# VHH binders against Small ribosomal subunit protein uS2c (rps2): the designs that were tried, part 29

Target 1, 281 residues: Small ribosomal subunit protein uS2c (rps2), of Bigelowiella natans (Pedinomonas minutissima) (Chlorarachnion sp. (q06j20)
Amino acid sequence: MNFELKNFNTIRINKNQTILIKTTNLENSSKEDTYQFILKMLKAGVHFGHKIKKWNPKMSPFIYQKLQGIHIIDIIQSYTYLKKACKLVYSKSLTDNYNTFLFVGTKKQSPIPNSIFYHASRCNSFYINNKWLSGMLTNWENTTRSINTLKYLKVYQKTNMFSKLSMKTHSIIDKKKNRLEKYFGGIQNMTSLPSTVILVGQHNEITASKECRKLGINNITILDTDCNPEFVDLFIPANDDSSSSLNLILGELQVAINIGRQKFCENLKTWKNSSSILKQI
Below, E stands for the ipSAE of ESMFold2; O stands for the ipSAE of OpenDDE; V2 stands for 0.75 times the mean of E and O plus 0.25 times the DockQ between their complexes.

## First folded at step 18 (VHH; framework vhh_vobarilizumab_d1)

Design w1 (from u1 with D99E T104R; at its last look DockQ between E and O 0.59; V2 from the best seeds 0.74)
Fold by OpenDDE, look of step 18:
Structure w1 (fold): chain B 281 residues (1-281), chain A 121 residues (1-121)
Amino acid sequence: as target 1 above (281 residues)
Amino acid sequence: EVQLVESGGGLVQPGGSLRLSCAASGFTFDDNYMAWYRQAPGKGRELVAAIYNDDSTHYADSVKGRFTISRDNAKNTLYLQMNSLRPEDTAVYYCARDEYEWLRHRYTDHWGQGTLVTVSS
């Protein structure tokens, strides 16, 4: 798909369709950079929603147009909300000692689990990409027990004691370990509840969303045209079915987290060295 | 030009209260991370309280339950209400703004000149 910047107010997305960009909403960056990024989003397919018949009417404010039986998401809103989300996760990462990130996306036979793993790993964040088990957050004590059991078994298998066990016992332990690894591997180092959850695939992750709400945990969710915006405090209207779309969105969030964490580390060093930065102000 | 100007510092007795203000100019508080830091004599700078882009807040353990950070967007002013002050709260308090330039993958920060808070009997 060839996209063309027609002018600073309009982007051509195909031969017959143009998107009017409200420049008033783009004040925090150069117009050219903004337009180039929007083009990048379009190329990644961020604007493609679901079939028209699958839509949630509550998403109507974020739908731009119908095209060949598919809803087109308002790319400008996608941009705006992505920006907001990136700024927020950046800010949260400035206090990283108190703020942790959990990426959640478990939809099978989709690009979501791999994308979740990929981006969570790159920002040293936690993830759940296999299955959400009810109570993972709301029953944190049980989750912690499971994590501890996993850690214990991993260590135990490396001991001489383990070598003395029967093959049957080995098999039982291995099965248990593997099961725990499957579900808790991405959070095995999580020692407290996350401060922020980044969620992909709302329909499949409704339990996770509810738990976040119950606990007052900040939830950032990618919402497609079939989703419910009422369940989320902060969301990004976008295509959640495309690897390219997900990689772009999660990539930006991941980068923001990393940059914030880097600053956090720099600050720590400076503060330990008698606040040398304040002397320069 | 971005400017941050702190006020409200002074001498207070233990158990007393102060309210610090930070008047901001050159930018709006919308979608900005704001924070209060302090530096005590002979110590390094430390984060006291922060208010995130979504207006949620963070506090250092040492001030939890005693200090409250807030902002008035209409007045473009950041506040720190300090209650139950202790001698160990004595420090220069600084207001800071941090902005993530997401398209450039960089950040900018700004600091005030600070206001002195002295807690002494």
Scores: ipSAE 0.862, ipTM 0.952, lowest interface PAE 0.5, mean pLDDT 90
Fold by ESMFold2, look of step 18:
Structure w1 (fold): chain B 281 residues (1-281), chain A 121 residues (1-121)
Amino acid sequence: as target 1 above (281 residues)
Amino acid sequence: EVQLVESGGGLVQPGGSLRLSCAASGFTFDDNYMAWYRQAPGKGRELVAAIYNDDSTHYADSVKGRFTISRDNAKNTLYLQMNSLRPEDTAVYYCARDEYEWLRHRYTDHWGQGTLVTVSS
């Protein structure tokens, strides 16, 4: 079509790719900040989906175009949903104590497990980055028993009693502790079910998503073009294969959680100090 | 200028009901966190109920099942329906709003002046 594309910004991605961003959907007073963040998202590759033949048609509303055999995700929608998710986790972290967030991503030979560990650790949150075992949340009593066993074995291995055991018994206990650490290490300090779960890689984490829905636990999921958005409460349409894309998205969620938790702690301190002053009167 | 004005407080006998209102102006109501807090004499301020930008809610254990938070975005008003009131619910109730500016990694919060609720036998 021979249309003049007024009221659009164009951003050159590389010498063969240019993407149109419709500026009328952006806040005028913060347009520069938004523009710079969208550039950062594009440079991180947030918009690169999967091969066209792997797509899920349910993701059609979130696909901007086809390019070089892959779907390109609508970056404006990625931005909008990331904004919504960041505001949500900030608000939830403001009202809950520090054991409410669980990051989940276990896809082997991808940047997901490392990114999950890195960002969850930096906002004092829990994680599952090796393998989701069926019933980890829906069978919380069994999960708690496994966590307690892990804690026990970690202490037991440092005792004199352990040092006296045979080489065979050493190996058996060490293997059991390593298996429990692999699966439960990221949740060993989780004393109750999480209020919010952040999922990366829907295909690998289908069981986790279903457990969240059964238990009424909110989940936030990073969805690529091969995923089904009908299975999630809140999602961010984005590239889940690139470390730069994942680190940008999880980084913003990490920061939002940290700021909300810091405010929660400062509110508690402020309100306790006010109470002690009133008692003196 | 963001402004929050609470109303609906008063004296109520135990077992009674009150509905608190918080009229808001100076911002778009739709996607902001809002909450009710209270401060009883001699105690610190505590969260009573919150409503998030996805319309999900949270309640303190002490009020769960008795209080209901809601909002009317068309009227820019937050509500707290308080049923089965007890003397322990006596406090100044505050409407609060918190906006997270995610690109700048900062927040701004606003508080109402408070409305007194007294539950006495």
Scores: ipSAE 0.710, ipTM 0.888, lowest interface PAE 0.9, mean pLDDT 82
ESMFold2 (binder alone), look of step 18: mean pLDDT 80; pTM 0.809

Design w2 (from u1 with T104R; at its last look DockQ between E and O 0.75; V2 from the best seeds 0.00; counts 0 for: unsure alone 61.6 < 65)
Fold by ESMFold2, look of step 18:
Structure w2 (fold): chain B 281 residues (1-281), chain A 121 residues (1-121)
Amino acid sequence: as target 1 above (281 residues)
Amino acid sequence: EVQLVESGGGLVQPGGSLRLSCAASGFTFDDNYMAWYRQAPGKGRELVAAIYNDDSTHYADSVKGRFTISRDNAKNTLYLQMNSLRPEDTAVYYCARDDYEWLRHRYTDHWGQGTLVTVSS
């Protein structure tokens, strides 16, 4: 009794701040794994929000404190919501390969577009990282036409008929194809509306968020302290300006999607093998 | 640890209805993926319906509009309401849970024993 605090570890965020985290008892190894991941999140800067005056009051439940003129996001809540999001995308990818994921993030002069492209590409998912065009989802018929036109132009540019066109016509077609590639390249293999949208940079993607809500498509959004959680079905309160923060969060989502898809494929093989040849009547 | 027990199977005429139940224990019910699978004689196992940890649902094309998956968190029970049953719905129906251990990047699944549904005139 004379010293009860030795069962806690402290994490120093800076010279003026420490956090107590229970790391002992080791009832099972999952508590140590949790602690180590929270340390990784802190090192990646997941908890750094925006300047205090930029905040949205609706984010108040997810703010831990103020420090050096910025809000500090509650890392425990970041962890909890990331866990829920990872379990969700795993489960969605587990049921069949038709559950499609669309990563969206177009904020210029930020790490968002590159991080979106990197992680979506590594889990065979779709992305929009240049500009969200109004109606990309709500006017799916028109989006499909644009995708088909892009595919057509790619083939057409290889034909003899194209090689015989005037210099002016060459330029017009090339510009059209390049524009379509810019906006639709990341979704050119998407044959139906996505089941889940992963969105970064809510202020730049308001139209995408509204289209998801209109269509009943759930979205998962990384919400910094200046964002509105009312526009989102599942969110992860986290720093959305740091490359290391984004790559940690999107990386875990990427892995969850890959593992669920791998299990779905393995199940299909196992179930087909068990039914393919039966000698008995 | 995790236990899944199905009930509610039986013999039903074509066009009839059945409600399957799966009593679950050993986990936090409302934050886990759960699903119904079925296996007809001489065929492979297939997904029938799933409910995700956000309570959204997914159905196989063959059962859309006829089957409804739901769960009751207070009773730790998963349900499958099967309406407008057809002879091709005859199968053993399995309750399943899949748990993604996201920090370890691995999964564990659990299956019930199955309940037989026969649709015959």
Scores: ipSAE 0.694, ipTM 0.880, lowest interface PAE 0.9, mean pLDDT 81
Fold by OpenDDE, look of step 18:
Structure w2 (fold): chain B 281 residues (1-281), chain A 121 residues (1-121)
Amino acid sequence: as target 1 above (281 residues)
Amino acid sequence: EVQLVESGGGLVQPGGSLRLSCAASGFTFDDNYMAWYRQAPGKGRELVAAIYNDDSTHYADSVKGRFTISRDNAKNTLYLQMNSLRPEDTAVYYCARDDYEWLRHRYTDHWGQGTLVTVSS
């Protein structure tokens, strides 16, 4: 798809489609950069929703138009909400010692699990990309027990004691370890509830979303045209079926987290250095 | 130009209360991270309280339950209500703004000049 910037107010998506950009809602400081990024979003397919028949009517405010049987998401709103989300995760990362991020997306036969793993790993965040087990957050004690068991088994398998066990026993332990790794591997180092959950695939992750709400955990969700915006405090209207779309959105969030964490570390260093100097005086 | 001006500092007895204000100009509080820091004599600057873009808040352990950060967007003012003050709360308190420029993948921060809070009998 060839995208063309006609002017600062209009983007051509194809020969027959033009998006009017309301510039009044965009920051004046770098209009060109904004437009270039919007083009990047379009190229990544962020604006492609689901089939018209699958839509949730509550998403109507975020739908721009219908095209060839699918809904087109308002890319400007996608931009705006993504920006807001990035700023928020950045801010949360400034207090990283108290704020942790959990990426959640488990929809099988989709690009979501791989994308979740990829971006969570790049910002040293936790993830669940296999299956959400009921009570993972709301029953944190049980989750912690499972994590501890996983850690224990990993260490145990490296001991001489383990080598003395029968083959049958080895098999049982291995199966248990592998199961725990499958479900809890991405959170094996999580020692407290996350402060922020980034969620992809609302329909598949409704339980996770409900648990976040119950616990007052901030939930950022990518919402496609078939989703319900009422379940989320902060969302990004966007295509959640395309690897390119997901990579763009999660990539930006990941970068924001990393930059915030870097600043956090710099602040800590400054504080330590100042304290050391004062002790020398 | 971004400006932050703190006020409300002064001398207070232990157990007393103060309310600090930070008047902001040159920007709006929308989508901004705001925070209060303090620097005690002979110590480094430390985070006291923060208010995130979604109006959720964070507090240092030392001030939890005693201090409250809030903002008035209409007045473009940040507040720190300090109750049950202790001698160890004596410090210069600074207001700060942190803005993530997401298109450029960089941040900018601004600081006030600070206001002195002295807690002494």
Scores: ipSAE 0.854, ipTM 0.948, lowest interface PAE 0.5, mean pLDDT 90
ESMFold2 (binder alone), look of step 18: mean pLDDT 78; pTM 0.792

Design w3 (from u2 with G105H; at its last look DockQ between E and O 0.71; V2 from the best seeds 0.00; counts 0 for: unsure alone 63.2 < 65)
Fold by ESMFold2, look of step 18:
Structure w3 (fold): chain B 281 residues (1-281), chain A 121 residues (1-121)
Amino acid sequence: as target 1 above (281 residues)
Amino acid sequence: EVQLVESGGGLVQPGGSLRLSCAASGFTFDDNYMAWYRQAPGKGRELVAAIYNDDSTHYADSVKGRFTISRDNAKNTLYLQMNSLRPEDTAVYYCARDDYEWPTHRYTDHWGQGTLVTVSS
């Protein structure tokens, strides 16, 4: 007797470990593209969760199995949710009121702050990677005041008047500017509340998540096995401890945002040309 | 080939209502981005309303509270309910769809031929 396993793929994790993945839940437009990306996710370690004892039971639906003392995240669900998130940020980038993104991740002694900075800066987006101050979004008036002070001090430090100040006064102003740059540098050009917030490290960013919900701002969160999915509008179950996993996921969001922004800009150019032609009639 | 066909435009008095429909064909049922745009005489094309893959919506400030975008994936149809119409809403209204494919990051946008809405006494 023989059996055909046409709906499954075998993916080797290492020398002694393989995973059989059912492909019927995947997008059928290009099974090869899907397969290759899932391999890329596995190589990046997207599926490695936290130690079993650190887990949150509400993540149970997104855990595939236990292996060597850690939970293994269901890579098919990671793929499906990442696809949904990329489509969302792409399409929001096409609209002028939804093309402002804020990346948030402040967990010290982790790859999160650096990955947040790297990817946000590469898609002309804003970021907070040091510390989320309570009220950064819900008290936008105060945040704007702090941003304006930072901008003022940066210009003031270049003036002849500043160079003539005492060394004591010079030091005080420099310390104030450096503190403001630390907390607000990533949002200094943000003129209004963001349309979408991308969060990494839910435990460190609970306040940011609550502010988004209060203001009706969409948030997209990378959820590891120790996180609570009930606090999130859209989440991606994934490893948030490794730089390779974070960079893959944030990199895909970065690319989606950039492509949408490029299309938006090309649309504006086309529409301006069309308007000029119509005025001639 | 993807085709978008708008209908439901016409002449209406200020304060009136219209419901635009956009029948779509040539693709599989999905939740990709769809939107309504409009172009008034002598003006550029502008976004009116959008619906995203999570069914969230966005409206231009000029139509917020008066217009409602929706879709019926079973009928493959996008709708725009326009209430409390004003003379400045007079325009050709276009249905748009963007077919964005992940993980390849390819996209193709599609536009309907437009349906004229005239708001006047």
Scores: ipSAE 0.669, ipTM 0.865, lowest interface PAE 0.9, mean pLDDT 82
Fold by OpenDDE, look of step 18:
Structure w3 (fold): chain B 281 residues (1-281), chain A 121 residues (1-121)
Amino acid sequence: as target 1 above (281 residues)
Amino acid sequence: EVQLVESGGGLVQPGGSLRLSCAASGFTFDDNYMAWYRQAPGKGRELVAAIYNDDSTHYADSVKGRFTISRDNAKNTLYLQMNSLRPEDTAVYYCARDDYEWPTHRYTDHWGQGTLVTVSS
């Protein structure tokens, strides 16, 4: 798809379609930067929704138009909501005690699990990308026990005691370890509930979303045209079926988190140094 | 020009209460991270309480249950209600704003001059 910036107010998304950019809603970035980024979003396919028949009517405010049997998401709204999400995760990352992010996306035979792993890892965040087990957050004690068991087994397998066990016993332990790794590997170092959950694939992750609500944990969800916006406090209307779209959105969130963390570290260094100087006086 | 001006500090007895205010000018509270920090004598600066862009809040463990951060957008003022004050709460308290610009990823922060809170019998 060839995208062309026609002017500061209109982007051509195909031969027959243009998107009007309402610049009045874009307060904090230069027009050029905004247009360039929107173009990048379009190139990544962020604006492609699902088939018209699969839509949730509650997503109508975020749908721009119908094109060849597919809903087109309002890219300007995608931009706006992504901006809001990035600002939030940045802010959350400024506070160390709250600097815990959990990326969740488990939809099989989709690009979601890989994208979740990739971006969570790049910002040293936690992730669930295989299966959400009921009670992962709401029953944190059980989750912690499972994590501890995983850690224990990993260490145990490295001991001489393990080498003395029968092949049958080895197999049992390995199976248990592998199972735990599969489900809890991405959260094996998580010592407390996350401050923020980034969720991809609302339909597949409804249990996770409900647990977040129950616990008052902030949930940022990518919502496609088949999703329900009422279930989420903060969302990004966007294509959740394309690897390119997901990588762009999760990438931006990941970058925001890293920038916030960097600032947090800089602040700590500065404050520590100041304290040291005062002690010398 | 962005300005933050703290007020409400003073001398208070242990167990007492105090309310700090931070008057902001030059920007709106919309979509801004705001926080209270403090610096005790001989110690480094530390986070006390924060209010995020979505109005959710964060507190240091040492002040949880005693302090409350809030903001009035109409007045462009940040507040810190401090209850059950302790001698260890004695410090200069600072109001701060952090502004993150997306998609450029630029960030700026602003600080007030601080207000002294002394908790002593």
Scores: ipSAE 0.860, ipTM 0.951, lowest interface PAE 0.5, mean pLDDT 90
ESMFold2 (binder alone), look of step 18: mean pLDDT 78; pTM 0.787

Design w4 (from u1 with D99E; at its last look DockQ between E and O 0.79; V2 from the best seeds 0.00; counts 0 for: unsure alone 64.6 < 65)
Fold by ESMFold2, look of step 18:
Structure w4 (fold): chain B 281 residues (1-281), chain A 121 residues (1-121)
Amino acid sequence: as target 1 above (281 residues)
Amino acid sequence: EVQLVESGGGLVQPGGSLRLSCAASGFTFDDNYMAWYRQAPGKGRELVAAIYNDDSTHYADSVKGRFTISRDNAKNTLYLQMNSLRPEDTAVYYCARDEYEWLTHRYTDHWGQGTLVTVSS
């Protein structure tokens, strides 16, 4: 699909189809910057939902129209909720250390696991992109034991005692370590429960969502047209099937987290310098 | 122009209570991070409590259960209810807000002048 812009109030989805964007619905801080970002969202395919027959009717308030057998998500609402989410994670990152964010998305045969890994890694955050094991957060003591076992095995494999073991024992231990790495590698350095969890693929991550709700952990969820918005407090209505859509959404969250961490570091430097001056006085 | 003016500080005995107020203008509370920070003489400034754009809150461990941050959007006023005050709570308390412009990836902050809280017999 080709996006061509002929008028600020209209956006063409392809050669024969257009969407009218009313300027009064745009963010009032900078209309040109807002317009350019909405253009990026459209070019990334953020607005393409699932086939109409797969929809959840509770997503109706967030659907703009039907087009070529699929639902088109209201891009203005996508923008509004993404803005809110970015401001929230920025604010969280300047008050908590980098250990507070956990990205979760495990849907096989989709761009979700790779996007989760890519973006979490680039904002010093944690991730679960293979399989959510029940109790990963609600049974944190058991999760910590698994993490510690993984760390132990990594060190143990480098010892002289390990080198003296039989080839069969080597293989058994290596397989155990690889399994733990698969499930826990992304949270190996997470020393406490996260304050914020970013979820993609609601259908695959229902257990994770329930654990967050039980523990009072904020979750930010990307909701496609086949999802239930009643299960989340903060969500971004958006296409979760496209790598370009996911990378735009998660990328803005990643940048917001990094900027907030930068501000936190600047605050610490400023406050230490002020403290040193006060000691002189 | 963003303006933050704190009030409500003073001298109080241990175990007492104070309510700090921060009168704000030039922005919408529900859009941006706001917080209370404090700084004792000769020490670094530290976060006390924060309220986020979704109205969720965060408290430093040293004040959990004793302090409550809140705001009145109709009056554009941020509050800090401080109960069970201890001598280690003695500090200048600052109201702060931080605006993240997410499209440009920029931030600005604003600080009040501070209000002194002294907890002593």
Scores: ipSAE 0.691, ipTM 0.889, lowest interface PAE 1.0, mean pLDDT 82
Fold by OpenDDE, look of step 18:
Structure w4 (fold): chain B 281 residues (1-281), chain A 121 residues (1-121)
Amino acid sequence: as target 1 above (281 residues)
Amino acid sequence: EVQLVESGGGLVQPGGSLRLSCAASGFTFDDNYMAWYRQAPGKGRELVAAIYNDDSTHYADSVKGRFTISRDNAKNTLYLQMNSLRPEDTAVYYCARDEYEWLTHRYTDHWGQGTLVTVSS
């Protein structure tokens, strides 16, 4: 698809379609930069929703138009909400010693699990990309026990005691370890409840979303045209079916987290140094 | 030009209360991270309380249950209500704003000049 910027207010997304950009709503210092980013979003396919018949009517405010039986998401709103989400995760990361991020997306036969793993790893965040088990957050004690068991088994397998066990016993332990790693591997180092959950695939992750609400944990969810915006405090209307769209959105969130963490570390260093100097005076 | 001006500091007895204000100009509080920091004599600067873009809040463990951060967007003012003050709360308190420029992946921050809070019998 060839995208072109016609002017500072209009983007051509194909031969027959033009998106009007309300620049008045874009508080960006550079209109050109905003347009370029929107083009990037379009190229990534962020604006492609689901089939018209699959839509949730509650997503109507975020739908721009219908195209060939598919809903087109309002890319400007996608932009706005992505910006808001990035700013929030950045801010949360400024207090990283108190805030952790959990990426959640488990939809099988989709690009979601791989994308979740990729971006969570790049910002040293936790992730669940295989299966959400009921009570992972609401029953944190049980989750912690499972994590501890996983850690224990990993260490145990490296000991001489393990080598003395029968093959049958080895197999049992290995199966248990592998199962735990499958479900808890991405959170094996999580020592407390996450402060922020980033969710992809609302329908598949409804249990996770409910647990977040119950616990008052902030969640950021990518919402496609078939999703319910009422279940989420902060969301990004966007295509959640394409790897390119997910990579763009999760990539921006990941970058924001990293930058905030870097600043956090720099601040700590600066403040520590200042205290040392004062002690010398 | 972005300006942050703190006020409300002073001398207070242990167990007393103070309310700090930070008057902001040159920007709106919408979608901004705001925070209070403090620096005690001979110590490094530390985060006291923060209010995120979604109006959720964070507090240092040392002030939890005693301090409350809030903002009035109409007045473009940040507040720190400090109750049950302790001698160890003695410090210069600073108001700060942090803005993430997400298109350029940069950030900008601004600091006030600070206001002195002294807790002493």
Scores: ipSAE 0.861, ipTM 0.951, lowest interface PAE 0.5, mean pLDDT 90
ESMFold2 (binder alone), look of step 18: mean pLDDT 79; pTM 0.800

